# VH-VL binders against Small ribosomal subunit protein eS1 (rps3ae), part 27

Target 1, 206 residues: Small ribosomal subunit protein eS1 (rps3ae), of Methanocorpusculum labreanum (a2sq57)
Amino acid sequence: MARKKQSGGRKVEGWKAKNWYKVHAPEFLGKQFIGEIISSNPENVPGRVLTVSLGELIQDYSKQNVRASFKIMNVAGDAAYTQFNGHEMTKEFVRAMVKKRASRVDSTITVTPLGSTRELQVTITAFTINHARLSQVQELRAKMVKVVEDSAKEADFESFVSAMLKGELSKKMFAECKPIFPVRRIEIIKSESVSSAADRAAALIR
Short names: E, the ipSAE of ESMFold2; O, the ipSAE of OpenDDE; V2, 0.75 times the mean of E and O plus 0.25 times the DockQ between their complexes.

## First folded at step 11 (VH-VL; framework fv_pozelimab)

Design u4 (from t6 with heavy chain E103T; at its last look DockQ between E and O 0.80; V2 from the best seeds 0.00; counts 0 for: pae E 2.6 > 2)
Fold by OpenDDE, look of step 11:
Order: C-alpha cells, then sequence, then structure tokens
Structure u4 (fold): chain C 206 residues (1-206), chain A 120 residues (1-120), chain B 107 residues (1-107)
C-alpha cells in the first residue's frame, strides 16, 4: 500500500492584494495629485518620498527646472497626504547659469520658520555678471543670508516655503544685492527638511 | 569718452578737512565704482575708497575714520572729504572710475590729479 | 590688507632692451592683478588686467604673466616712450593695494 505522499500544497502565499494610493501635494500647494504608489501594507506608505516637477505642480513653466520632494505623512483610504520635504534645481539648469569669468556665490543656512519646529536647510546661489572681489562676495553672501533669515522669522513654514518656491525670496535678495554688486541672478537652488532636534532625540529613544 | 576732473583747494591747514570734487563728463555716474586714490610726492599709490553708483561706500581701513565719499548724481559729481588732515596727507589726489564688476577693467579712467598740500 | 612687493625699485635700461619687473603678493590673488604705467606729472594708465590681458591700445611689447602670488611685467623691446614708473595692483580684495613701483630710467 504505497503511502500517497500528500503533495504538501505549496501554500501559494496569497498574493497580498497590493493597493494603490493616490498621493497629494500639501494644501498650500493646491492638494494636487502628484503620483501613485503601490503597497501591500498601508503602514509602509508613510515616510516614502515623491519628487515632482514644480513647474507641473504649480503650472508655472518657469519652474520646470525645479524638482520638489514630498514626504508622505499619512494615509486615509486610498489617499496619501504629504508634507514638503525639499526642492532642488536641476544640475543642468544650475550649470547653465554659470558664466565664464563670473562669480558664483553660495551660502547654506538652516532656518526655522515662525511657529514651526521644522528646520529647513536652504542653499542660496548668486550668479554675478562679472567676477567679484572677495569682500564683495562676502557682502553678497551676508545680504542673501540676512534676507532669508529675516523672511523665516516673519513667515510660518508654509508661507516661507511658498515664497521660496515662487521666487519671491529670490526677487528680494536680488533687489537688495543689486545695489552692492552687479548680479545676474539669485536662486535658492536647494532646500532640505532637517529633522528637528526633537525628532532626532525621539529617534534615539526608539 | 569718459573724462574725470578733480577740483578743490590746493592748500589745507592742519586739522582741517580736505574737500575735493570729481566731475565726470562724457558719461553718467552709473554702474561703476567711483574711486579716490592718492599719491604722496615721490611715493606710491594709496587707494582711499569708492562709492558705488547706488551710494554704497567702502574705505581703506587706514582712512576709514576720516574719509567720506559722496555722490551727486544731479551734477554728475562725486566728492571726497578727509578730516583732521596732517602733513602726511599731502599728496596728489586722483579720482578714477573702477569698472570692475561691470567690465573687467580695474581703474580704467583717471583724472589728471590735483595736488593738495597740508601746511600751516 | 594684501601687500604687494615689486622688484626692482628702479632699473636703468637702454632702448631696445628687454625689461622685466616682478610683483609678489603676500597671499594668493589668483589672476586679479593689473599693471599701470605712470609718467611724471600724469595719472597712471592701465596696461594689463587679469594678470595677462593687454588693455586696448597698449603695444604688444608689453606682456603680463603669473598667477597666485608671483607676477611679471615684461617689455620685450624698450622704447623711448616706455621710460616711466610701473605699478602693480591687486584687485583680488579690498582694500586695493599697489606695489611700491618700479622706475625705469634711461641708462
Amino acid sequence: as target 1 above (206 residues)
Amino acid sequence: QVQLQESGPGLVKPSETLSLTCTVSGGSISSYYWTWIRQPPGKGLEWIGYIYYTGSTRYNPSLKSRATISVDTSKNQFSLKLSSVTAADTAVYYCARDSYGTTWYPLDYWGQGTLVTVSS
Amino acid sequence: AIQMTQSPSSLSASVGDRVTITCRASQGIENDLAWYQQKPGKAPKLLIYAASSLQSGVPSRFAGRGSGTDFTLTISSLQPEDFATYYCLQDYDYPLTFGQGTKVEIK
């Protein structure tokens, strides 16, 4: 009597139905659809980052060379909600702005907008018409930093980011730097959300 | 062609204020760093300071406490005041255009210079 | 302030001679150096900018070289009109500073 080896049915680990989540931009940027993500577990969706063209997001062609990043914070049903995580200008665009025999003045600062616990590291770049002397570079740097710092002190996080992405801060910096030295353009080429000291501390406790 | 001409008293008493004016012709005071330089007799050149067309100024640290540069755009002139002068301030004073930042040329146009003697 | 040291302070030369003047900066100034010619009773005239670029209208017998801290002005064949005092200028940083000058005299 040949013991029929019960073919252990390979439990086809049930294809856990992957769900699609619609990711939306923050409200201050119009809550627009920015993409879809797939996950078998909704708990794994928060923390993911999506990057989109700012030009597409705000329907401004002039911002096509800017990429904005959004971090998913929460999921409700098939909708995922995000917070601003940072932005970056394309390398090609930044390179194209550099002219021979002109100066590039860079400054990176961390700001905390009014009423916010969130820190934002901001990289500012001024492109001069011609080469600037060392002291002039320093003066331009100081002026740009001051404008951004002052703006952060007066605006909440969303307002600050909005002003930054729309180019209002750049315009202001340009206006204040022009009387010092011939500048061609000033741009905030990058921003990054920095974990607050509190968040870092909390992460250490976990 | 841009021309610069210094004007002012050739003699100043010790402790008084030296005042000079540079008149720019053949072009407007714009987009440049309008500069003062001096040269004591038989000696080298010393940069005093500049005024940018927007009114921004920078001075040599050696003279910062005593030097004031101003601009009058309506007259197409800029001026130098040097307070508390001594014999050491005796020099030919030049006004010049510094085109650096707008062009590549540092101090490309100069006045003829004016001798200022500090004597009792 | 950046100090500029010229050498020699004076030299005697004949028409047709090759003349070389040196300028040393107390720190690196990249290519931000200019050369001026000054004749007695006249304002300095720009000869060379950006260490090696010849100003418009300046004869080709004038040449500037150097980068960083050491710079040279060369007159390949001295002409009668070249007898003057020459100054280097650093425009790397404020305050602008000149060398002490080099007087080129007729031997």
Scores: ipSAE 0.859, ipTM 0.949, lowest interface PAE 0.5, mean pLDDT 93
Fold by ESMFold2, look of step 11:
Structure u4 (fold): chain C 206 residues (1-206), chain A 120 residues (1-120), chain B 107 residues (1-107)
Amino acid sequence: as target 1 above (206 residues)
Amino acid sequence: QVQLQESGPGLVKPSETLSLTCTVSGGSISSYYWTWIRQPPGKGLEWIGYIYYTGSTRYNPSLKSRATISVDTSKNQFSLKLSSVTAADTAVYYCARDSYGTTWYPLDYWGQGTLVTVSS
Amino acid sequence: AIQMTQSPSSLSASVGDRVTITCRASQGIENDLAWYQQKPGKAPKLLIYAASSLQSGVPSRFAGRGSGTDFTLTISSLQPEDFATYYCLQDYDYPLTFGQGTKVEIK
């Protein structure tokens, strides 16, 4: 809490208390407390990003190696409210998936979920059991991209992000790719919420 | 020990369909790319295509419009049909196992081969 | 399709000779190259996979080398049973393609 200026004694220069703000996850993820921040000015709180363990956030032990980030959009009283900013599997976890003499198939795409003005850039990675031939690599890439793109066309932003974070999209990609080549694992290893072209154009006007 | 054996008619008339069956013994047909290869007399080897045990297929573009490969897992067999044959299709036909997706060994087991002659 | 060019198309050699056969790919295929031996009236037999790995039961006098586009098969001391036709195979991309063959004959 801010302290009142005291009369008498040694003057305390810059006497201005900092405030704690309780940061909450978005409502579709349970709106739970994810941390606190300190600032002397509420005007400086929006835009800050907090990163938490996804496993802790959604109560799923298998997600302890995944970090989710949330950007503060506004404050009300001592609370700060966020929107989903992105997620990323730790580099150590991803590196541990790489196996000698197997193929890694990567693709980065941008999707716009149904009815959303927000775009997500997602990075999809498949790990095969053994080296895949080039045509199979190309087929795997095309299939995993198609699954994610089709899912985005059929889901709103919150539903799409939830399916992605819970591993439902990964399971669907795995099932769709199995007839092409033996796949050990398919994951969305990273996502970022990005500004749309319209949002970037609006920002340039300022 | 895995063994492959081709069977089917050795003589086929022009414009008809060549049909061959490969019987796999000493092992399961699951988990591999089951492959047909041919060798015209006195010439080199040509990959025809495969069927994966799940049913998916791939064909050499040179034969794609005429070749059909199928699998019958209950009989431990896979088959080749090549339609509209000509004298150019006269060759020794081999079936082979491609285990590359499961292991690193491309075309590690082959049948004995069967000569198919296309003539009137 | 990836073209595989073998040289020579034929060679004559004596028992005990060192024999080298080359195979060139029309594009990079990493180490996805195999060598096969074929005797008259028989199916090909896998000798070497992944450019340099010797298949089980193949004599150590056979050695494969190379990566990218240029590959060789060497028989360090030719034996009577080695007189055959040899094929390289690229297994990098479909369609799988073989070299045209190299016939090794007795001199």
Scores: ipSAE 0.495, ipTM 0.824, lowest interface PAE 2.6, mean pLDDT 88
ESMFold2 (binder alone), look of step 11: mean pLDDT 91; pTM 0.940

Design u5 (from t6 with heavy chain W104Q; at its last look DockQ between E and O 0.73; V2 from the best seeds 0.00; counts 0 for: pae E 2.2 > 2)
Fold by OpenDDE, look of step 11:
Structure u5 (fold): chain C 206 residues (1-206), chain A 120 residues (1-120), chain B 107 residues (1-107)
Amino acid sequence: as target 1 above (206 residues)
Amino acid sequence: QVQLQESGPGLVKPSETLSLTCTVSGGSISSYYWTWIRQPPGKGLEWIGYIYYTGSTRYNPSLKSRATISVDTSKNQFSLKLSSVTAADTAVYYCARDSYGTEQYPLDYWGQGTLVTVSS
Amino acid sequence: AIQMTQSPSSLSASVGDRVTITCRASQGIENDLAWYQQKPGKAPKLLIYAASSLQSGVPSRFAGRGSGTDFTLTISSLQPEDFATYYCLQDYDYPLTFGQGTKVEIK
């Protein structure tokens, strides 16, 4: 009597039904749909970052070379809500702005907009028409930094980011730098959300 | 062609203020760094300072406390004032155009210069 | 301020001679050096900019070389009209500073 080896039914590890989540931009950017994320566990959705074209997001073709990043903060049903995480201009675009015998003036600063606990590291780049002398470079740098700092002191986080992404800060910097030295363009080429010391501390306690 | 011409007193008493004017012709005061340079007799050249067409100024640290450069766009002129002069300020004073920010020619046009003697 | 040391302070040469003037900066100034010619009773005239670029209208017998801290002006064949004082200028940073000058005299 051949003992029928009970074929241990391969527990088909139940295809945990993966759910799709619709990711939306922050309200101050119009809450537009920016993409979908798939997850079998909604708890794993927060913290994920999506990057989209700013041009597509705000329907401004002039911003097609800007990528904006959004961090998912919470999920409600099939909707995921985000906060601004940073932006970056494409490397190709930045390279294209560099001219021979002209100066590139870079400055990176960290700002905390009014009433916010969130810090934003901002990289500013000025492209001059011609080569600038060292002191002029320094003066331009100082002016750009001052404009951004002053703006951060006067605007909340959303307003600041909006002004930054729309190019208002760049315009202001341009206007204030032009009297110093011939500049061709000033851009905030990058921003990054920096975790506050408090957030870092909280993360260590978890 | 751009021409520059210095004008002012050739003699200044000690402790007084030296005042010179540079008149620009053949072009407008725009988009350049309008510069003053001096040369003591038999000596080298010393950069004094500039005024940008927007009104921004920069001075040699050695003269910063005493030098003032101004521009009058309506007259197409820019001026130098040097206060508390001494015999050491005796020099030929030149006005010049610095096109470094536009054409990248440092000090490409000069006036003929004017001798200013500081004497009692 | 950046100091410019020019050498020699004076030299005697004949028409047709090769003349070399040197200028040393107290720190690196990349290519931001200009050369001027000054004749007695006249304003300096720009000869060379960006260390090696010849100004328009300047004869090809004038040549500038160098980068960083050491620069040279060469007159390949001295002409009668070349007897003058020559100055280097650093335009890397403010204040602009000149060398002390080199007087080229007829032998």
Scores: ipSAE 0.866, ipTM 0.952, lowest interface PAE 0.5, mean pLDDT 93
Fold by ESMFold2, look of step 11:
Structure u5 (fold): chain C 206 residues (1-206), chain A 120 residues (1-120), chain B 107 residues (1-107)
Amino acid sequence: as target 1 above (206 residues)
Amino acid sequence: QVQLQESGPGLVKPSETLSLTCTVSGGSISSYYWTWIRQPPGKGLEWIGYIYYTGSTRYNPSLKSRATISVDTSKNQFSLKLSSVTAADTAVYYCARDSYGTEQYPLDYWGQGTLVTVSS
Amino acid sequence: AIQMTQSPSSLSASVGDRVTITCRASQGIENDLAWYQQKPGKAPKLLIYAASSLQSGVPSRFAGRGSGTDFTLTISSLQPEDFATYYCLQDYDYPLTFGQGTKVEIK
């Protein structure tokens, strides 16, 4: 269930006091409360990940079946602040979009938004009205990928993530694919923040 | 019931442009892949290309970009132009509806066909 | 382009006979195959789509079978009005391609 009320007092157990930290979404998403964690040491709080309903986060019922995850980056007092870590549509929601006689067109790509050092792996899927011929499947896939890649080249990380989470990229893909073949829906069903190759190499040396 | 009818000149000189129009009646031109097919005398059928009702087109590579298909939604018509024709382009030309995208029936309605002869 | 090869090029049969026409694709096309009947001076008429599905208004003596690369059209009891040329069409990928045709003659 949602955590809507914090306990009024600090709980002290054993030798060290444990503290509650109020976790907030990133500034570009409104910095609202998304949950709480407990720790006895503020230095252990960064790195933890919370997952929440996107619909509750942005107050949009159409996003209730989308989970967004946020990684804690820093703590100030009793507050913890996050950056976007990823999102995923629930498996039940995706399964409800599948139609027996239709084509499902998938692609997973990695983008680096304008001026960002952060990479984002996104999974794009289109659901056609009926079975599509092979060249049209290929054209739909290419168009979906191009829209997402072009959008990433022209937007910083926060703008790209906002467009993705609010459905604007899906709307662009749908409009661009409509002249090719009857589509029912196009979605970015998953995104994950990934470390760069340079960061992975540096981690192996340390 | 949907009906298609081809119209246009039956004789075209070599190197000129063949131009045909297909008129759709008994249904709307929206939602389908409007298609041209041809059949040389005594030979088989060759798919030329389509126009989707949104204006998107696709052509048989064998025609080397000589074909242009257009649609006029307000007249419920679509058209074929084939440039730089030779005697090899002499054929019966058919227009057809391809409903597979919205429905599941490839080339389910055809016009009666019109013979176009390329000769001096 | 996917090439479609029909066999035989022509056949003769008597009224009431069972006739079978085959169509082979140069690559796998799943079940994306249609059959058409064409009478002299007329446009082709769709008989079967999706390899085995009978178009509305087509007599049940026509049946399609197959998947992948090998397909057949069977007329279970040939009638005088079945004199025609039959074409297969692959609608798996563009350009759409027809077989060369099979002429059925009634004797």
Scores: ipSAE 0.534, ipTM 0.830, lowest interface PAE 2.2, mean pLDDT 89
ESMFold2 (binder alone), look of step 11: mean pLDDT 92; pTM 0.943

Design u6 (from t6 with heavy chain E103T W104Y; at its last look DockQ between E and O 0.73; V2 from the best seeds 0.00; counts 0 for: pae E 2.1 > 2)
Fold by OpenDDE, look of step 11:
Structure u6 (fold): chain C 206 residues (1-206), chain A 120 residues (1-120), chain B 107 residues (1-107)
Amino acid sequence: as target 1 above (206 residues)
Amino acid sequence: QVQLQESGPGLVKPSETLSLTCTVSGGSISSYYWTWIRQPPGKGLEWIGYIYYTGSTRYNPSLKSRATISVDTSKNQFSLKLSSVTAADTAVYYCARDSYGTTYYPLDYWGQGTLVTVSS
Amino acid sequence: AIQMTQSPSSLSASVGDRVTITCRASQGIENDLAWYQQKPGKAPKLLIYAASSLQSGVPSRFAGRGSGTDFTLTISSLQPEDFATYYCLQDYDYPLTFGQGTKVEIK
C-alpha cells in the first residue's frame, strides 16, 4: 500500500493584492496628479519621493528644466498626499548656462521660512556676462544670500517655495545684483528639505 | 571713439580738498567702471577707485577715508574728491574707463592726465 | 592687497634686442594680468590683457606669458618706439595694483 505522499500544496503565498495610489502635489501647487505608486501595504507608501517636471506640474514650459521632488506624507484611500521636498535644475541646463570667460557664482544657504519648522537648503547660482573679480564675486554672493534670507523671513514655507519655483526670487536677485556687476542670469538651481534638529532627534528616539 | 579729459585745479593747498572732473566724450557713461588712477612724479601707478554707471563705488583702502567718486550722467562726467591733501598727494591724476565685466579689457581708455600739486 | 613685484626696474637695450620683463604676484591671480606701456608725458596704453591676449593694434613683437603668480612680457625685437616704461597690472581683485614699472632705455 504505497503511502500517497501528500504533495504539500505549495501555499501559493496569496498574491497580496497590490493597490495603486494616486499621488497629488501639495495644494499650493494645485493638487495636481503627479503619478501613481503601487504598494501591497499602505503603511509603506509614506516617505516615498516622486520627482516630476516642474514645467508639467505648473504648465510653464520655461520650467521644463526643473525637477521638483515631493515626499508622500499620508495616504487616504487611494490618494496619496505630498509635501514639497526640493527641486533641482537639470545638469544639462546648468551647463548650458556656463559661458567661457564668464563667472559662475554659487552660494548655498539654509533658510527657515516664517512660521515654519522646516529648513530648506537653497543653492543659488549667478551667471555673469564676463569674468568677475574676486571682490565682485563676493559682493554678488552676499547680495543673493541676503535677498533669499530676507524673503524667507517674510514668507511662510509655501509662499517661499512658490516664489522660488516661479522665479520671483531670481528676478529679485537679478535686479539687486545688476547694479553691482553685469549678470546674465541668476537661478536657484537646487533646494533640499533639511530635517529639523527636532526631526532628527525624534528619529533617533525611534 | 571714447575720449576722456580730466579737468580741475593744478594747485591745491595742504589740508584742502582736491577736486577733479572727468568728461567723457564719444560715448555715454554706461555699463562701465569709471576709474581714477594717480601717478606721483617719477613713481608708479596707484588705483584710487571707481564708480559703476549705476552709482556703485569702490575705493582703494589706502584712500577710502578721503576719496569720494561721483557721477553726473546728465553731463556725462564723473568726479573725484580727495580730502585733507598733503604733499604725498601730488601726482598726475588720470581718469580711465574700466571695461572689465562688459568686455575683457581692463582700463582700456585713459585721459591725458592732469598734474595736481599740493603746495603751500 | 595683492602686491605686484616687477623686475627689472630698468634695463638698457638696443634696437633689435629681445627684452624680457617679469612680474610676480604675492598670490595666485590666475590669468588676470595686464601689461601697459607708458611713454613720457602720456597715459598708459594697454598692450596685453588676460596675461597673454594682445590688444588690438599692438604689434606682434609683444607677447605675454604666465599664469598663477609669475608673468612675463617679451618684446622679441625692440623697436625705436618701444622705449618706454612698462607696468603690469593685476585685475584679479580689488584694489587693482600695478607693478613698480620697468623703464626700457636706449643703450
Scores: ipSAE 0.860, ipTM 0.949, lowest interface PAE 0.5, mean pLDDT 93
Fold by ESMFold2, look of step 11:
Structure u6 (fold): chain C 206 residues (1-206), chain A 120 residues (1-120), chain B 107 residues (1-107)
Amino acid sequence: as target 1 above (206 residues)
Amino acid sequence: QVQLQESGPGLVKPSETLSLTCTVSGGSISSYYWTWIRQPPGKGLEWIGYIYYTGSTRYNPSLKSRATISVDTSKNQFSLKLSSVTAADTAVYYCARDSYGTTYYPLDYWGQGTLVTVSS
Amino acid sequence: AIQMTQSPSSLSASVGDRVTITCRASQGIENDLAWYQQKPGKAPKLLIYAASSLQSGVPSRFAGRGSGTDFTLTISSLQPEDFATYYCLQDYDYPLTFGQGTKVEIK
């Protein structure tokens, strides 16, 4: 009778000599539990990034292929609190949107939402039904960029991120681009925080 | 089967406005680019502009903003107005469907053409 | 605007001949090139799109080749119904522009 050993996870029994920290989403997303991390020193916890399924976070099945990232800003007791760090659609999901003989129109821009010290770099992609002529590609790109830039001018950071994650910006871009050329889909496929309060605070204490 | 037919006056005086209508039958104005093209007698073809079924337009810069294209989806028609005409605007005028976007087929259906003469 | 230059402007040929018409763009247009046939008193008819793809109902004796700036239309064995004027069109960008035409006549 041979005994089989099951492979262990990422943690071993000895990790009880370290502290566990419960990580919470930002307040504008409900401050719910998004995961745990382990550290022997609470000062090493800020700056770490957790990634979760957006679909699970906001209870929206249509977002199951979207991952949201959150950077830990501070700890209090056994709790760690985060700010939005970015999101990305999975490579598989994006590749499934590509169609042979259609155009993919990309733009990466950086926006600073109203009154925010934080910047977001966003990658916007339009997927047309069929091949677009150069002027249509340029018009689609300009229109989708303008929608995102205008939205950032009118919204604070949290409102902008919420509109982006819930698909409201994609809906606006689609509506504005539809009169130009047959589009299949327009998405913000990635966002990335590039100037945060934590980054500036870290620079100031140097 | 989609058919396009041009209609309008065959004679227009200099400095006046040329006005043509294209009637689409056997199909609906939908996700297509409805286009005007002209051909002066014995000469080549010149693209004038389009209207997308949503109402958006684009014009050949060579016409210096003299062209206006409009669509009436309830009548299944689109129209061309060309202002301040001269003898150089004498041509056979064609309407055409540009199926690009929906497919890859540029200018795949044409009307029969109508001659418009600009003369005193 | 992208200029399209056809060559020759006219040619004479007999039934059964092989005919080649060239079209050159003033800048790269990838494969966004179409060929049209126009008979006297008639509207142009689309023959070839995307440089080399035959439109439905077009005989296989018509062949398009090329990419970038240099394109050809070849008729491998002329038939009586092929005597017409041929135009290339670039549909890469607006304004759409045609070549000046090539008249194929009976010799």
Scores: ipSAE 0.557, ipTM 0.840, lowest interface PAE 2.1, mean pLDDT 88
ESMFold2 (binder alone), look of step 11: mean pLDDT 92; pTM 0.943

Design u8 (from t6 with light chain E30D; at its last look DockQ between E and O 0.78; V2 from the best seeds 0.00; counts 0 for: pae E 2.3 > 2)
Fold by OpenDDE, look of step 11:
Structure u8 (fold): chain C 206 residues (1-206), chain A 120 residues (1-120), chain B 107 residues (1-107)
Amino acid sequence: as target 1 above (206 residues)
Amino acid sequence: QVQLQESGPGLVKPSETLSLTCTVSGGSISSYYWTWIRQPPGKGLEWIGYIYYTGSTRYNPSLKSRATISVDTSKNQFSLKLSSVTAADTAVYYCARDSYGTEWYPLDYWGQGTLVTVSS
Amino acid sequence: AIQMTQSPSSLSASVGDRVTITCRASQGIDNDLAWYQQKPGKAPKLLIYAASSLQSGVPSRFAGRGSGTDFTLTISSLQPEDFATYYCLQDYDYPLTFGQGTKVEIK
């Protein structure tokens, strides 16, 4: 009597139905649909980052060379909500702004907008018309930093980011730098959300 | 062609203020750094400072406490005041255009210079 | 302030001679060096900018070389009108500073 080897049915680990989540931009940027994420577990959706064209997001063609990143914070049903995580201008665009025999003045600062615990590391770049002398470079740097710092002190997080992305800060920096030295353009080429000291501390306790 | 001409007293008493004016012709005071330089008799050149067309100024640290440069766009002139002068301030004073930042030429146009003697 | 040291302070030469003047900066100034010619009783005249670029209207017998800290002005064939005092200028940083000058005299 040949013991029929019960073919252990490979439990086809059931294709856990992957759910699609619609990711939305923050409210201050219009809560627009920015993409979809697929996950078999909604708990794994928070923390994911999506990057989109700022031009598409805010319907401004002039911002097509800017990429904005959004971090998913929470999921409700099939909707995922995000917070601003940072932005970056395309490398090609930044390179195209560099002219021969002109100066590029870079400065990176960390700011904390008013009433916020969130810190942003901001990289500012000024492109001059012609080569600037060392002291002039320093003066331009100081002026740009001051404008950004002052703005952060006066604006909440959303207002600050909005002003930054819309180019209002750049305009202000340009206006204040022009009397010092011939500048062609000033841009905030990058921002990054930095974990607050509190968040870092909390992570260490964990 | 841009021309610069210095004007002012050739003699100043010790402790008084030296005042000079540079008149620019053949062009307007615009997107340049208008500069003062001096040269003591038989000696080298010393940069005093500049005024940018927007009114921004920079001075040599050696003279910063005593030097003031101003611009009058309506007259197409810029001026130098040097306070508390001594015999060491005796020099030919030149005004010049610095086109650095707009063009590539440092101090490309100069006035003829004016001798200022500090003597009691 | 950046110090500029010229060498020699003076030299005697004849018409047709090759003349070389050196300028040394106390620190690196990239190519931000200019050369001026000054004749007695006259304002300095720009000859060379950006270390090696000849100003418009300046004869080709004038040549500037160098980068960093060491620079040279060369007159390939000295002409009668070239007897003058020459100054280097650093325009890398403020305050602008000149060399002490080199007087080129007729032998």
Scores: ipSAE 0.852, ipTM 0.945, lowest interface PAE 0.5, mean pLDDT 93
Fold by ESMFold2, look of step 11:
Structure u8 (fold): chain C 206 residues (1-206), chain A 120 residues (1-120), chain B 107 residues (1-107)
Amino acid sequence: as target 1 above (206 residues)
Amino acid sequence: QVQLQESGPGLVKPSETLSLTCTVSGGSISSYYWTWIRQPPGKGLEWIGYIYYTGSTRYNPSLKSRATISVDTSKNQFSLKLSSVTAADTAVYYCARDSYGTEWYPLDYWGQGTLVTVSS
Amino acid sequence: AIQMTQSPSSLSASVGDRVTITCRASQGIDNDLAWYQQKPGKAPKLLIYAASSLQSGVPSRFAGRGSGTDFTLTISSLQPEDFATYYCLQDYDYPLTFGQGTKVEIK
């Protein structure tokens, strides 16, 4: 009974037994298998976060440097189901976009997609072809923010996240900014799910 | 070689609209900030505003309510209209190319300038 | 708007003289400063951009220096063709603004 657990998913009998749980992406992303975790108590599985390559998840090699994270919400049998938690482009990938004598325009905003109780904090970055003057930097920033905010007002949480992860928001921002100043690319380099004010208020009462 | 040439009336009556056209030759009007600058006789240079080839404009706040800049890419031209002119608008008007943003050079090509006198 | 103050407003000099013109900005403008030469009856001509970089075809006797708020244009040995009015321009932010000019005259 003293045999050691191995990565092969073997169950150890007795008080130290652990089970393997297959973790699935959210339904709007096809409930694809994204990994496995081990726990001795199914009640300790919800709340855990897995991070995977977005390129692997959606089989799009242009997304190989994007990490997506998913939080386990519930367990049914040997399956664990998640909700979207956030994404981030790797630091080395973002640093490779920086060019000498070009401007980097950053903004971090929080949006609440249509009808959602969840808020999403996003970091938007534009990389210009060459150095922009101060007023143009400000105009680019305002346009980027407006595009993302307007998109959130028109889309539910899942639709907004899908548009963000598939690069549709980046394409829209690029098109809207192109008439202002020469832009090389515009990306949402990070997103993070945060609790809504209503959820925080409910937690405070208890 | 890129060349710019201003054209339009040299005499404009007070309260009327000053209208100038800049014709660009030896190069494309695309991808640059096309700019108007003026110089009253014996005085310094004043930036009026620009039009980006896409139609986006920006104006000196001192002239924002009266100045309009437009572009016609098919004619390789851009223009200035300045409404409600007074004697204070008498100046040599220059058109210029602003390559900052696509190159490194602010206002690198200028027209020869055209004197516009506002007088009755 | 960023104010550009040039000094002196005029000067008289002889061929071979060393001439220095200053330009001060009302706020920091990094190195986003250009110098222009204007001869009577003609349009300004770009001499120097990015505070110190010579435009193509500009003689090496012209030198720009400075960053932040204080800038200079120096002509190391004045030539007959250098008698003109010189303007600085800040291209840091809109509206673009010029100094009031420095007229360099024959003594």
Scores: ipSAE 0.514, ipTM 0.825, lowest interface PAE 2.3, mean pLDDT 88
ESMFold2 (binder alone), look of step 11: mean pLDDT 92; pTM 0.942

